# VHH binders against Pyridoxal reductase, chloroplastic (PLR1): the designs that were tried, part 35

Target 1, 350 residues: Pyridoxal reductase, chloroplastic (PLR1), of Arabidopsis thaliana (Mouse-ear cress) (q56y42)
Amino acid sequence: CSNNTSNITTFKPLKLPLFWPWQKVKMGPLSVSPMGFGTWAWGNQLLWGYQTSMDDQLQQAFELALENGINLFDTADSYGTGRLNGQSERLLGKFIKESQGLKGKQNEVVVATKFAAYPWRLTSGQFVNACRASLDRLQIDQLGIGQLHWSTASYAPLQELVLWDGLVQMYEKGLVRAVGVSNYGPQQLVKIHDYLKTRGVPLCSAQVQFSLLSMGKEQLEIKSICDELGIRLISYSPLGLGMLTGKYSSSKLPTGPRSLLFRQILPGLEPLLLALSEIAKKRGKTMPQVAINWCICKGTVPIPGIKSVRHVEDNLGALGWKLTNDEQLQLEYAAKESPKSMIQNIFQTR
Key: E = the ipSAE of ESMFold2; O = the ipSAE of OpenDDE; V2 = 0.75 times the mean of E and O plus 0.25 times the DockQ between their complexes.

## First folded at step 21 (VHH; framework vhh_7z1x_3)

Design M1 (from L5 with K65E; at its last look DockQ between E and O 0.76; V2 from the best seeds 0.72)
Fold by ESMFold2, look of step 21:
Structure M1 (fold): chain B 350 residues (1-350), chain A 122 residues (1-122)
Amino acid sequence: as target 1 above (350 residues)
Amino acid sequence: QVQLVETGGGLVQPGGSLRLSCTASGFTFSNYAMHWVRQAPGKGLEWLSGITPDSGTTSYADSVEGRFTISRDNAKNTLYLQMNSLQPDDTAVYFCARETYSWGYRDWFDYWGQGTQVTVSS
């Protein structure tokens, strides 16, 4: 066989940028693009169908995001299934190192990773070592944001205190430029903010499931607390694991275990999906672009997933425009009128 | 301690049938969606089927739809997979798995059984 190389991406920089420099958002000491990308699919075999043969396309997708001004990439030390444990971080590190456009500028990429609250992480030193292991997999000397992946307050409150001290130690040792949390509910978010403040460590971000499928009372309370305390909300699963894309119907479900979840929820989303479709058609956009734009309009930084060049191309179209206030209210009303919404993450606390 | 134990595997000829069971302990079985996953020799994991806590919804991979039936008996804390029309490429270790709602974490399933071997050959 000949070694043929193909490149399906021919995107050229447009005359106008997708977003202007003043549209970047503050996350503590960091200036980030108004949208980032998540890497949960990188190394996830069962749910997302990852195969190593996809790595070249994932790298092309990463480069396309960079070329369009995206600088926030979210990963986690738990990403990768089975023997691919840590694969998401390894791939992101590889792509950053190999990027021609980043030569001499690798520190301009804001890497956000998350440290799982594994039951064997019982001392702050062990948590700091988890951060060093992530840095080794990523092949970088400093993270943009080091995040607690979830709170242990509801089942291991003594471990929670250790995790908080671990974040402080990571910051003090210069291993991270900023700290954040993921899946913290309203009460725990205030508590960790106050704790970190007394230790001189500003909490820069809170990452939760936030979307037109996940904007209930608790999520809105978290958003309000973030706004009041100067914490940037990062919206994960802005497309509801694919339910808001318009790609699926009762006769066309995703492959894999998501199929069961979609059968339970997707039929109950008709009002929301129709509103998304109507606005997308009116604006000459796709339904994913509208759903992601809504997150941006709420003042959050959404992190849709990278699975292909095609997905990044589409998701980039969420930038450069804003839903009107009436369109935002239409979507929110349709979401509330829908009989179903997304199930809350089991890790989210009070 | 959460435990999932698969039984009912074995050797069967092509076209035959087997019924797998997965007995659960250490948690409230009726609160969780449950799934079957298999791994053929030298292959990756393949999701086969899932069932909601109340059995109100089931879903199947295209490779097994129409041949396999997932069910559960919450009173017995047991998940079942009825496998009909078995073919040699159904040879695998079959696992039951408990679904967790931990979006953005590595695993869709937090607990797995040890698996039961199914071998389809003449």
Scores: ipSAE 0.590, ipTM 0.873, lowest interface PAE 1.9, mean pLDDT 89
Fold by OpenDDE, look of step 21:
Structure M1 (fold): chain B 350 residues (1-350), chain A 122 residues (1-122)
Amino acid sequence: as target 1 above (350 residues)
Amino acid sequence: QVQLVETGGGLVQPGGSLRLSCTASGFTFSNYAMHWVRQAPGKGLEWLSGITPDSGTTSYADSVEGRFTISRDNAKNTLYLQMNSLQPDDTAVYFCARETYSWGYRDWFDYWGQGTQVTVSS
């Protein structure tokens, strides 16, 4: 009596993603989801209230993102406060390694890390070593995108050239699949692009602050250059550090140091917040979803920060639909009515 | 070189007052928002208050609102924290910190003082 133990392969019903992202977009040689997630909050205690007890929740958030087709995760070697320096990369690496959904598909995840232009990184070799250190923290063999976090052109132009060489070497050594930059202005973006081109290294991405609060002439020019040169613009802080979420008002401020910033900007944002709210209501969406969708409609890849499953769920709702041109114009008009612009990154070059 | 030096800490009884000072050097003080942060024994960093370069806007944590007052004298390159109605739970090292908008480089603050000890004890 041969007991044919019918291995009932319990077909775990492929849980259909709650949200279908749009088709993947090209970022150089890579294919990425139309939205990524930023991990700045991971390891940041003072600004974002990170605690190690949150790690399980962050992992769940990561898994949920993956399950719903998100494959772009932005991090940096400088993320994490004090003893937690590099914690974002460590956590991301852990989550990638432990992910059941990624078994055999780890390469589908595009890790985009930014390398800080620290003053002590004075040789291309040191910069390459920074990349290796990130790989060690992430426990992966190759990065999706290695990014220069900011330009040193304004204060240390010789260092910048060395860092550019470092990017080239990272690429040549196969430590990264592609290279990118962050906080580059229009002129400097063209310069690095041309330099890299002469070295046979394509620039795949440019990351800048880009949102309804940060859409000035410079941002538009950067976008235009990116489109011309075949560079994908990554928009960081698409929610204006939370100002565009609808959660905060002059009477309801965030805790921590952001409260000072919000007190300066929020009083003038009423027209924009109303426009966001109205469109959100009409669409059956949230204000954050509308704000993120706007970034996508502008042809950028937004990377909102996540620190919870709830954030992921909400942000995923920004996908699968598009604002009309009229809605975009309404939002942009309302944004221009604000007397104060969002503070720009101090490292942003011209 | 950027330097921040806190002074004015000490031992005070419950209900007492202290005025902390932070003297800045090595940068244009009047161009930067400044903050006070504290760290109690065995606890994490707690943001307390911030002030804009022109002193036009201030913000406080709920824990210190109504008791603490942040101010600055740009001519003297000095940040102040007037602390009234001090309680034992206000015992901490108090730091002044310079705000930065580097978005990932050294978090929200790029420079810190060494801190000054405040002890509230009966």
Scores: ipSAE 0.829, ipTM 0.944, lowest interface PAE 0.5, mean pLDDT 92
ESMFold2 (binder alone), look of step 21: mean pLDDT 86; pTM 0.874

Design M2 (from L5 with A61V; at its last look DockQ between E and O 0.69; V2 from the best seeds 0.71)
Fold by ESMFold2, look of step 21:
Structure M2 (fold): chain B 350 residues (1-350), chain A 122 residues (1-122)
Amino acid sequence: as target 1 above (350 residues)
Amino acid sequence: QVQLVETGGGLVQPGGSLRLSCTASGFTFSNYAMHWVRQAPGKGLEWLSGITPDSGTTSYVDSVKGRFTISRDNAKNTLYLQMNSLQPDDTAVYFCARETYSWGYRDWFDYWGQGTQVTVSS
């Protein structure tokens, strides 16, 4: 007979929130929050309007992210314009050092930086020295992830082999816990994976432009390769440089050089922006939160930018919940219906 | 080698006009969006205007809209900035810059000219 009374007496284990930042995800030998933050705006004067008077607010934004379980921060040795060369790394290092919440725990922050493939970086030793310079600016002894910022295969293939050996040496010398690549297309990603695997070096991440505006065949092929090979995809520009925020329209463009690009692309995004708005209203979320949540749903770790405390507060709302499968399909269909999408980063190879 | 060379700067009285030129070489000029940026004495860079490869779209910062006109002649590999109603606040070094799609690396532009000085005096 049916005994429903006996079946209701069971142990019920703790249920953790979806995409909860305290439940880390695997990235090679590292454990990272399901979302990180990018620091491209830190020291970027023309595009992002950086001024040193903003540093206190940036520090507060960094501390808010830490307090809410974020441990992945992405920077680069090229971040900072003009005389502010390297400023992003200097600021991140300062904030890590000055954080009271990290006192004695600085190694729990995963710093990911990128080394530009400058034409004067022609030996593996020069590339290792670039890593040491980054560590000096950051004032830390070891990176979480050392990343090659882009491949030189299309224009300087001999340099690329040197840069790959440089990544191996960085790992062997204990300067990085793992290595990654940025802007690698499907062919080059497989090649560097095989190269590093043979040498026992963990390729933990591939960082590419990935968003509802950048989910074409090549980006999906990269994702598939990452899934097969155990590489975590890091999504940069998850908000399409601001096009997915809902702040802008044909009559309200951003200031600065983005306005030309927005005039070209934004009018062709109406189906996607309407779908984002509809789902955001339905879920009591913002459009940025929906767009970032979608990236997490795809198994990537997005790194939206930090420019203010308000931006961090909003982006943290992308965590703790999950789009339904139907909502994900609605967004993807709307993106495909949209006549425009984001242009591929010129650094991305085949 | 990519090269951008600005000409046409000089001294002009308030309310006057000036036309800047930027001659490009070492790349297929007609494939690239191009921009004008300026730097006033003791100040940072200020983006002014941009134009698509086919001239089909232009954009301007509000402070120069209606006074400045960006244009290009792809047959001559030349970018132009017509500047009207000039005021002392327009005094700066003016650069042309090539847009690239390299976001997440340093800056929006990959190549710059050396600049041309514009001085609006009195």
Scores: ipSAE 0.647, ipTM 0.886, lowest interface PAE 1.3, mean pLDDT 90
Fold by OpenDDE, look of step 21:
Structure M2 (fold): chain B 350 residues (1-350), chain A 122 residues (1-122)
Amino acid sequence: as target 1 above (350 residues)
Amino acid sequence: QVQLVETGGGLVQPGGSLRLSCTASGFTFSNYAMHWVRQAPGKGLEWLSGITPDSGTTSYVDSVKGRFTISRDNAKNTLYLQMNSLQPDDTAVYFCARETYSWGYRDWFDYWGQGTQVTVSS
């Protein structure tokens, strides 16, 4: 009786990737991951607790993102506190350069930087020089997306026209692959789009605060305009600066100045946080993953901030699935029950 | 032009008290949340406390909770920090800062005072 020990090859269940690396969305001429990462925390000491000792961890986070198919990184020339001004760009450039996985594929990374509309930037040439300075910090020859960080239309309309011309010039000079804007309201978005169109420059992206805490009429209108005009909406602060993570409550506040904001908003967010938690539990996901996924379901490209490998790991779990329409409605309904809305950017135009 | 001017700093003994003032000008003070931040020698900036425009909400870092009190008088365009039970480790330059939601112009704060020196020493 030959005991044929059937080698039950334990089929290790193929761990389905959390994210399908072939999933890309169009952003003008560019192909980007359905989620990007924001680097606002990089170099920000007071709000985000940046320390130079974190650089290695940030690099690991960046590399992990790349390995998992993330190719969109949002930054700004104004990121970095005090002496660390421009630190986000410097770090991002360093990480791109040092990344072994990017050897020969550096062009696959889409760096989207925002140029601040500083009061002293009064000529198109100065704005182009701002772009060059960013390129120098990043140590790259061309940006993926050059973005105007905010509109000056409300307080300096002549400056705004000059800055628009600056965007045109940086595009014409080949310093950027595409141009975008941030913090534009619906009306101003149409204006800049039309202006750029007359100059043969396509507007590829519009970046606004967009989340379950920031989904008002204006955001919906912006989204509609973007869809009509072929502009991709980038949603920044998809987690409401951390309020939608489930980490914080009235009894457990973040450290630093955010605590003041959270004390004002969190008490009214209970319905939304419960809805997030319930859906997260049903899906076997985290609350942040659900919140980010909601942004994606709305047709936006969210750019949550990252400052650790853990953040990257968690955020990647927001990909590869979609909320149902019913789940989205449940979340939106719960969000509307909140008596207080999220504070909007002061530069957000109408 | 926006200006913030801190006053009230000085030398105090351990266990002593100081009241800092920050006088604001060049903007509608009552529309902005205000904060106190300090920088000790050789250390980074440390957020201490914040207050909403209407004084309805205040927040403190744990290290100063129960000892420091933030308040404001909008009619006088003045922010205050009452500091009690001062310790040597409270020695720092203290700054008032205006909160902004510009998301990148100057991060969380757009304007700062020049600071006032507080020294706690026996």
Scores: ipSAE 0.794, ipTM 0.930, lowest interface PAE 0.6, mean pLDDT 92
ESMFold2 (binder alone), look of step 21: mean pLDDT 87; pTM 0.879

Design M3 (from L5 with T57V T100G; at its last look DockQ between E and O 0.78; V2 from the best seeds 0.69)
Fold by ESMFold2, look of step 21:
Structure M3 (fold): chain B 350 residues (1-350), chain A 122 residues (1-122)
Amino acid sequence: as target 1 above (350 residues)
Amino acid sequence: QVQLVETGGGLVQPGGSLRLSCTASGFTFSNYAMHWVRQAPGKGLEWLSGITPDSGVTSYADSVKGRFTISRDNAKNTLYLQMNSLQPDDTAVYFCAREGYSWGYRDWFDYWGQGTQVTVSS
């Protein structure tokens, strides 16, 4: 164990990235790495095949990310299925606590979690208690970012105002350093920004599905609003749930329920996948690295998932370089020629 | 309220066939992709198959490909699983599940049935 800590530098990629380790970006009062990691897979049994026997590898992947300058980790109080409810937060907290590199410095990790808009969360106090429960599972005293996981405006508008007040109270009580939202469309994003501003609470982040498969007019409008209002856009599913990796084809589908989605979308992606492959070969990179780098070049902070040491090592190679403007336009043109795009998250509002 | 009710389970001999049904209510069935998932005794959940709202695309786990067929009748709000060449390893509780389209939230499926028991033995 101490020997593994002594070898920390052996996990670094061959090239030092441009964003290493001194090139963080602002997210409200926070300074975050230009890429973070998502933890949706931690405790997700059916979709991602989580088993507790994987915890050691996940811990090693977390430490590799940390050693290479990543300080943003995204989780949620809803992550973990069945008896593993809350498991993602528990694992992240454990890894932060056990990290030798963070001894005495655990607050340098920016933990972003999300609080589900469950129908039983009907008072601001109940929402604040959800935040306290997350802090308990994480074993930390303060979150970096507390995020409302989705808007209730389309079906329970009075609940949403209560949840907004809950975010204000979380901030005022010092439970979070900043607040954010997830799955907010352009109209609701402006509304919550104005609400929080009048209450003295800056909205630091907006998290939406954003990738070469999800960059339609509405997603670009959200990005534009974020730029205007000083909100950092966090891109989730930057690899299109794996469609942009080059690992799959119509004859080689992922296991599990993703295969139905892949069969619907993947056959139309050849121009985009060829463009990704061509640029990857030219730059000495992988297709995932190109797809993630594109998100970074657009001014977003992507959060690809942590599933294994090997995948984290590959994703770290998305840092330290930039696609040229011509390469970005090539990818965007190829994506526009796709007959299919990702299905919009059902939670995203107008 | 969304409700999914599985029927058609039971005891069958090895090599036999069963057809499971899942009757849906409380939502517009024809707007949702639907799936079958099973849980064998002492094991975790295993995804088996999925079908798009219009039946235009289906997908199967390797363990059941060629033996099981998913289908749906949107006029009757019913999802089906035809299971052929059943073996003792197919013994499980079989669940109907609705795809939630909620990326990055807990699970791929937002509603589940209670399940129906299928037992394959002689």
Scores: ipSAE 0.706, ipTM 0.904, lowest interface PAE 1.3, mean pLDDT 89
Fold by OpenDDE, look of step 21:
Structure M3 (fold): chain B 350 residues (1-350), chain A 122 residues (1-122)
Amino acid sequence: as target 1 above (350 residues)
Amino acid sequence: QVQLVETGGGLVQPGGSLRLSCTASGFTFSNYAMHWVRQAPGKGLEWLSGITPDSGVTSYADSVKGRFTISRDNAKNTLYLQMNSLQPDDTAVYFCAREGYSWGYRDWFDYWGQGTQVTVSS
């Protein structure tokens, strides 16, 4: 009686990703997921309550994002509170290095870091050194996208030119695959684009605050310019720092300094929040998913912040579907009924 | 040049009160929201309170709510923190900070004072 122990190969069901961002978008020479993730919360103690004990959770969140096809991660050399300066890049680098899913595919991850226009960065060489420092923190040889974090044109125009040259040098030296900018207004965006073009460097991305709370004339103009020039618009704060999540109300405020902001804006957001809720309910989605999807429908790449697995799971639900034009208009109309607009970045140029 | 200078710190007994002041210069004080932050020994930075430019809105951390009061005098370019019912756990360096909306630069605040030491001890 030969006991044929049928090796039941327990086919571990390949856990199909919950969401597949199959529609990659072009960002210059790069191919990125239609949504990225921002890492501003990584290392930020005051605004986001970062603690080192959260690192494992952040890593899990990162892995989940990768498993579900997200390949764009936005960071900055200025992220991290006090002694934790650069912590976001360090963590991201660690997670990339330790990722089992990335074995041999590290180049598929697009790291987009922003370089702060610090007052002491007065030479192109110093700015290039900033890029090298980021590479060191990330423990990678090349960035996906090197971004100027903000323009100095309004207060230090000579520095602005030096920083532009720094971007060119980063690109020429092969330290970055592409270059981008953040917090540029329409006029300055055209100027830097033209400058870079004369130097043979394509501008691949422009990052601005863009959401249902920040969709004014300037944002629309920037979007139009981006479309004309072949620049991809990255929308940061797509959830309005959490105001568009439905989690908060006048009676339920976030902790920390955001509470002051929310107390000012939330009372006037009822129409927008209601519209978000109604559409979310109709679609079987969450309010954040609807808000993020709106950004995508407008032709941008949103980069919501993540600090947990739950956030990643929720945000992934923003993919694989699209709001109708009518739904978009409904949301936009409701947003315009709000008496107060979202605060804008102080470095945002015209 | 933007400057923030905190004063009013010192040694106080438990249950005592202190009033901190922050004098601002080098910018239009009345255009900016201002905040108080503290750092206790061996601990991270803790946000305490914020106030809008026109004093129309204030916000407090749960840890200080009901005990601390933030106010400002725009004519004097001064931010205040009235601290009542002080406890040993309130021992920290207290900072005033300007809200700068820098979106990741210096963690929501663009300028800080040097801080003033508050020690609550019997």
Scores: ipSAE 0.607, ipTM 0.867, lowest interface PAE 0.9, mean pLDDT 91
ESMFold2 (binder alone), look of step 21: mean pLDDT 86; pTM 0.868

Design M4 (from L5 with T52N; at its last look DockQ between E and O 0.65; V2 from the best seeds 0.45)
Fold by OpenDDE, look of step 21:
Structure M4 (fold): chain B 350 residues (1-350), chain A 122 residues (1-122)
Amino acid sequence: as target 1 above (350 residues)
Amino acid sequence: QVQLVETGGGLVQPGGSLRLSCTASGFTFSNYAMHWVRQAPGKGLEWLSGINPDSGTTSYADSVKGRFTISRDNAKNTLYLQMNSLQPDDTAVYFCARETYSWGYRDWFDYWGQGTQVTVSS
């Protein structure tokens, strides 16, 4: 009696990817994933509770993102608290360098860093030096996108012109593959675009707060301008610093400084949160996934912050599908019913 | 120039009370949320409390809830922290900080005071 032990090859169901990693969108000369990741939490001790002991977890999160086709990582030279200034760039550079999956393909990663318009950056050369410092921290030869973090037009217009020239010089020197801006209003966006154009430098991206909590007339106008001029809109804080995740309520506030903001805004968000929840349930998705997907449906590239593998896993679920127009309208209507909007960046120009 | 100056720190016995003050200058104080943060020896920065510009909303860390009270006088450009029932583990340098609207500039806070030392010791 030959016991034919039928090797039941347990067909591990091929986990279908949450999205197709080859799906890319254009951002100037670059091809980026339809969603990027923000690294603001990296090195931020007070708001995000960063500890150096988390570095391994962050690295795992980064690797998971790469494995799933994410190639856009947003950072800034100002990220990192106190002594940890620049920590986000340092960590990102380390992870890129140490990534086994990137061996020979480091150029596929698009690092987008923002340069702060610090008051002491008064010459184009100083601004170029800021870029060099970022490259040093990142340990790369060329940045994907160099971004001006905010406009100084409202309080230091002469500085702004110098910073624009700095962007041009960065590009001319080959320190960056493309240039972008952050926190520009509609008028200033057109101005810098025109200036850069005269210098033969294409503006590839505009980064603004854009979410279901931040979708006012200004955001829509910026989006329209971006579409007209061939600029890709990057939407930061797509989850409203976590308010759109469903994790928090008036009775369950986050710890830390965000609690103050959440206490002010959350009581009026019930209609929006309900709409998010209903759509999420109907779609078999999470509220964050729906919120991020909404940003994508609006033609933006969202850059949710990540600080864990779990965050990456959840956010990846925002890809590979699209909200219907009706669902989008439902969400937008619910958002308008909310009495309080998200606080806007004070450096956001008109 | 934006300035924040903390005062009111000192030595106090366990169970004692202190009132910290932070005087602001160089900006419209009433337009900004303000916070208290501390750093104990060998430890990282710890957020303690925040207050909105209109003083209508306050928030506290669990570690100080019920013991500390944040308040402000916009007419005097001054932030306060009333600290009651102080314990040895409250020993730290205490900082007032202005909440930034630039999201990413200096990690939620753009300006800090120099800090005031609070020592709780028997």
Scores: ipSAE 0.175, ipTM 0.666, lowest interface PAE 1.5, mean pLDDT 89
Fold by ESMFold2, look of step 21:
Structure M4 (fold): chain B 350 residues (1-350), chain A 122 residues (1-122)
Amino acid sequence: as target 1 above (350 residues)
Amino acid sequence: QVQLVETGGGLVQPGGSLRLSCTASGFTFSNYAMHWVRQAPGKGLEWLSGINPDSGTTSYADSVKGRFTISRDNAKNTLYLQMNSLQPDDTAVYFCARETYSWGYRDWFDYWGQGTQVTVSS
């Protein structure tokens, strides 16, 4: 019998994780950077002001993310407005294919996309075909993560079982390396986990609105279930659509339709915004960096949106450090003392 | 089924006024924020104004502040846009749109009317 150890001294390693991009985290069979990027703005003309003249800067932002160790990019088959339907996936695929740093290694990025539960997607075969269409727009052979964009349980429960079988078929056919869900509440999350487990398909991720603006009882219950079942929570809107950036106030609203939502919510966030500002100043960081770091500290993988090189530069500053437990509690208390929080996505189930 | 129908468009002279209406059906109108968006010939969509369900909060694009007023009558399921001091650059198709909180899916608005044409010319 042999048990060998060569350690002569006990040395405590440096604190891990400090959220360095090379210290990947598990997401089922995948290893992903501790932060990813969302691409909702890529092709979104009205809300995010997308114009095709921005494509070169978007490509530069993508390359900067890769150079800094980010390998997770989240998109959806519904991203792109008007005649640009599907444009987010097409742009991401183009940038992957044209990347000089990825030449011959395009499969090293983890592409997560989402398939909308459109009312005409009524068979598992139709759902599998949606996945094939996404692969075609992306010009890749296999997704990292194929996600059901939302549950139909609250309005079309028979459709939902069909869509769950579609996820099983995507996995069995090798179209995706893993499956996930988005906007699933606690009850439906347990149900789909059990369904997929009996079919040998691991549910590797659950993507929900999770942030200092969206950490109420239900979101914390979802997080607890994810931790218990080995599901990685992906945090979308970690900056509350920009409310946590410190760029806006009641007298300085964003342009476009977000301004109405900001008028409703932003005045009620002063305790949280002050706590973010105080910690950011103390740490020599920006308020977005603190808010994103908090999501990572909770064991989630945030996917802030980007539309510029500057966004990537700023968001990368959320990595390589960690809020203390006291700082995390300070932020959480300030969020609870704030009169307002973000409205939950209408697609989220129980 | 959700329907939004705009009316009240037409031809007006520069400096004139016009009031658009958007009649809603197929949903509980008073539960939703509502918006006006326009599209000028050959241009992209331009958000103009939004109003909360209770009519207590409004917001406006800088291009129309002080000239346009959004309002609603929840008893009549109708959204309004009062447009004053109209200029040729206001010529566009005007749409009403329903806001939903479905972020990370397609667009900020889930339902649109077919639009009504406003032409400002002499």
Scores: ipSAE 0.592, ipTM 0.858, lowest interface PAE 1.9, mean pLDDT 89
ESMFold2 (binder alone), look of step 21: mean pLDDT 87; pTM 0.878

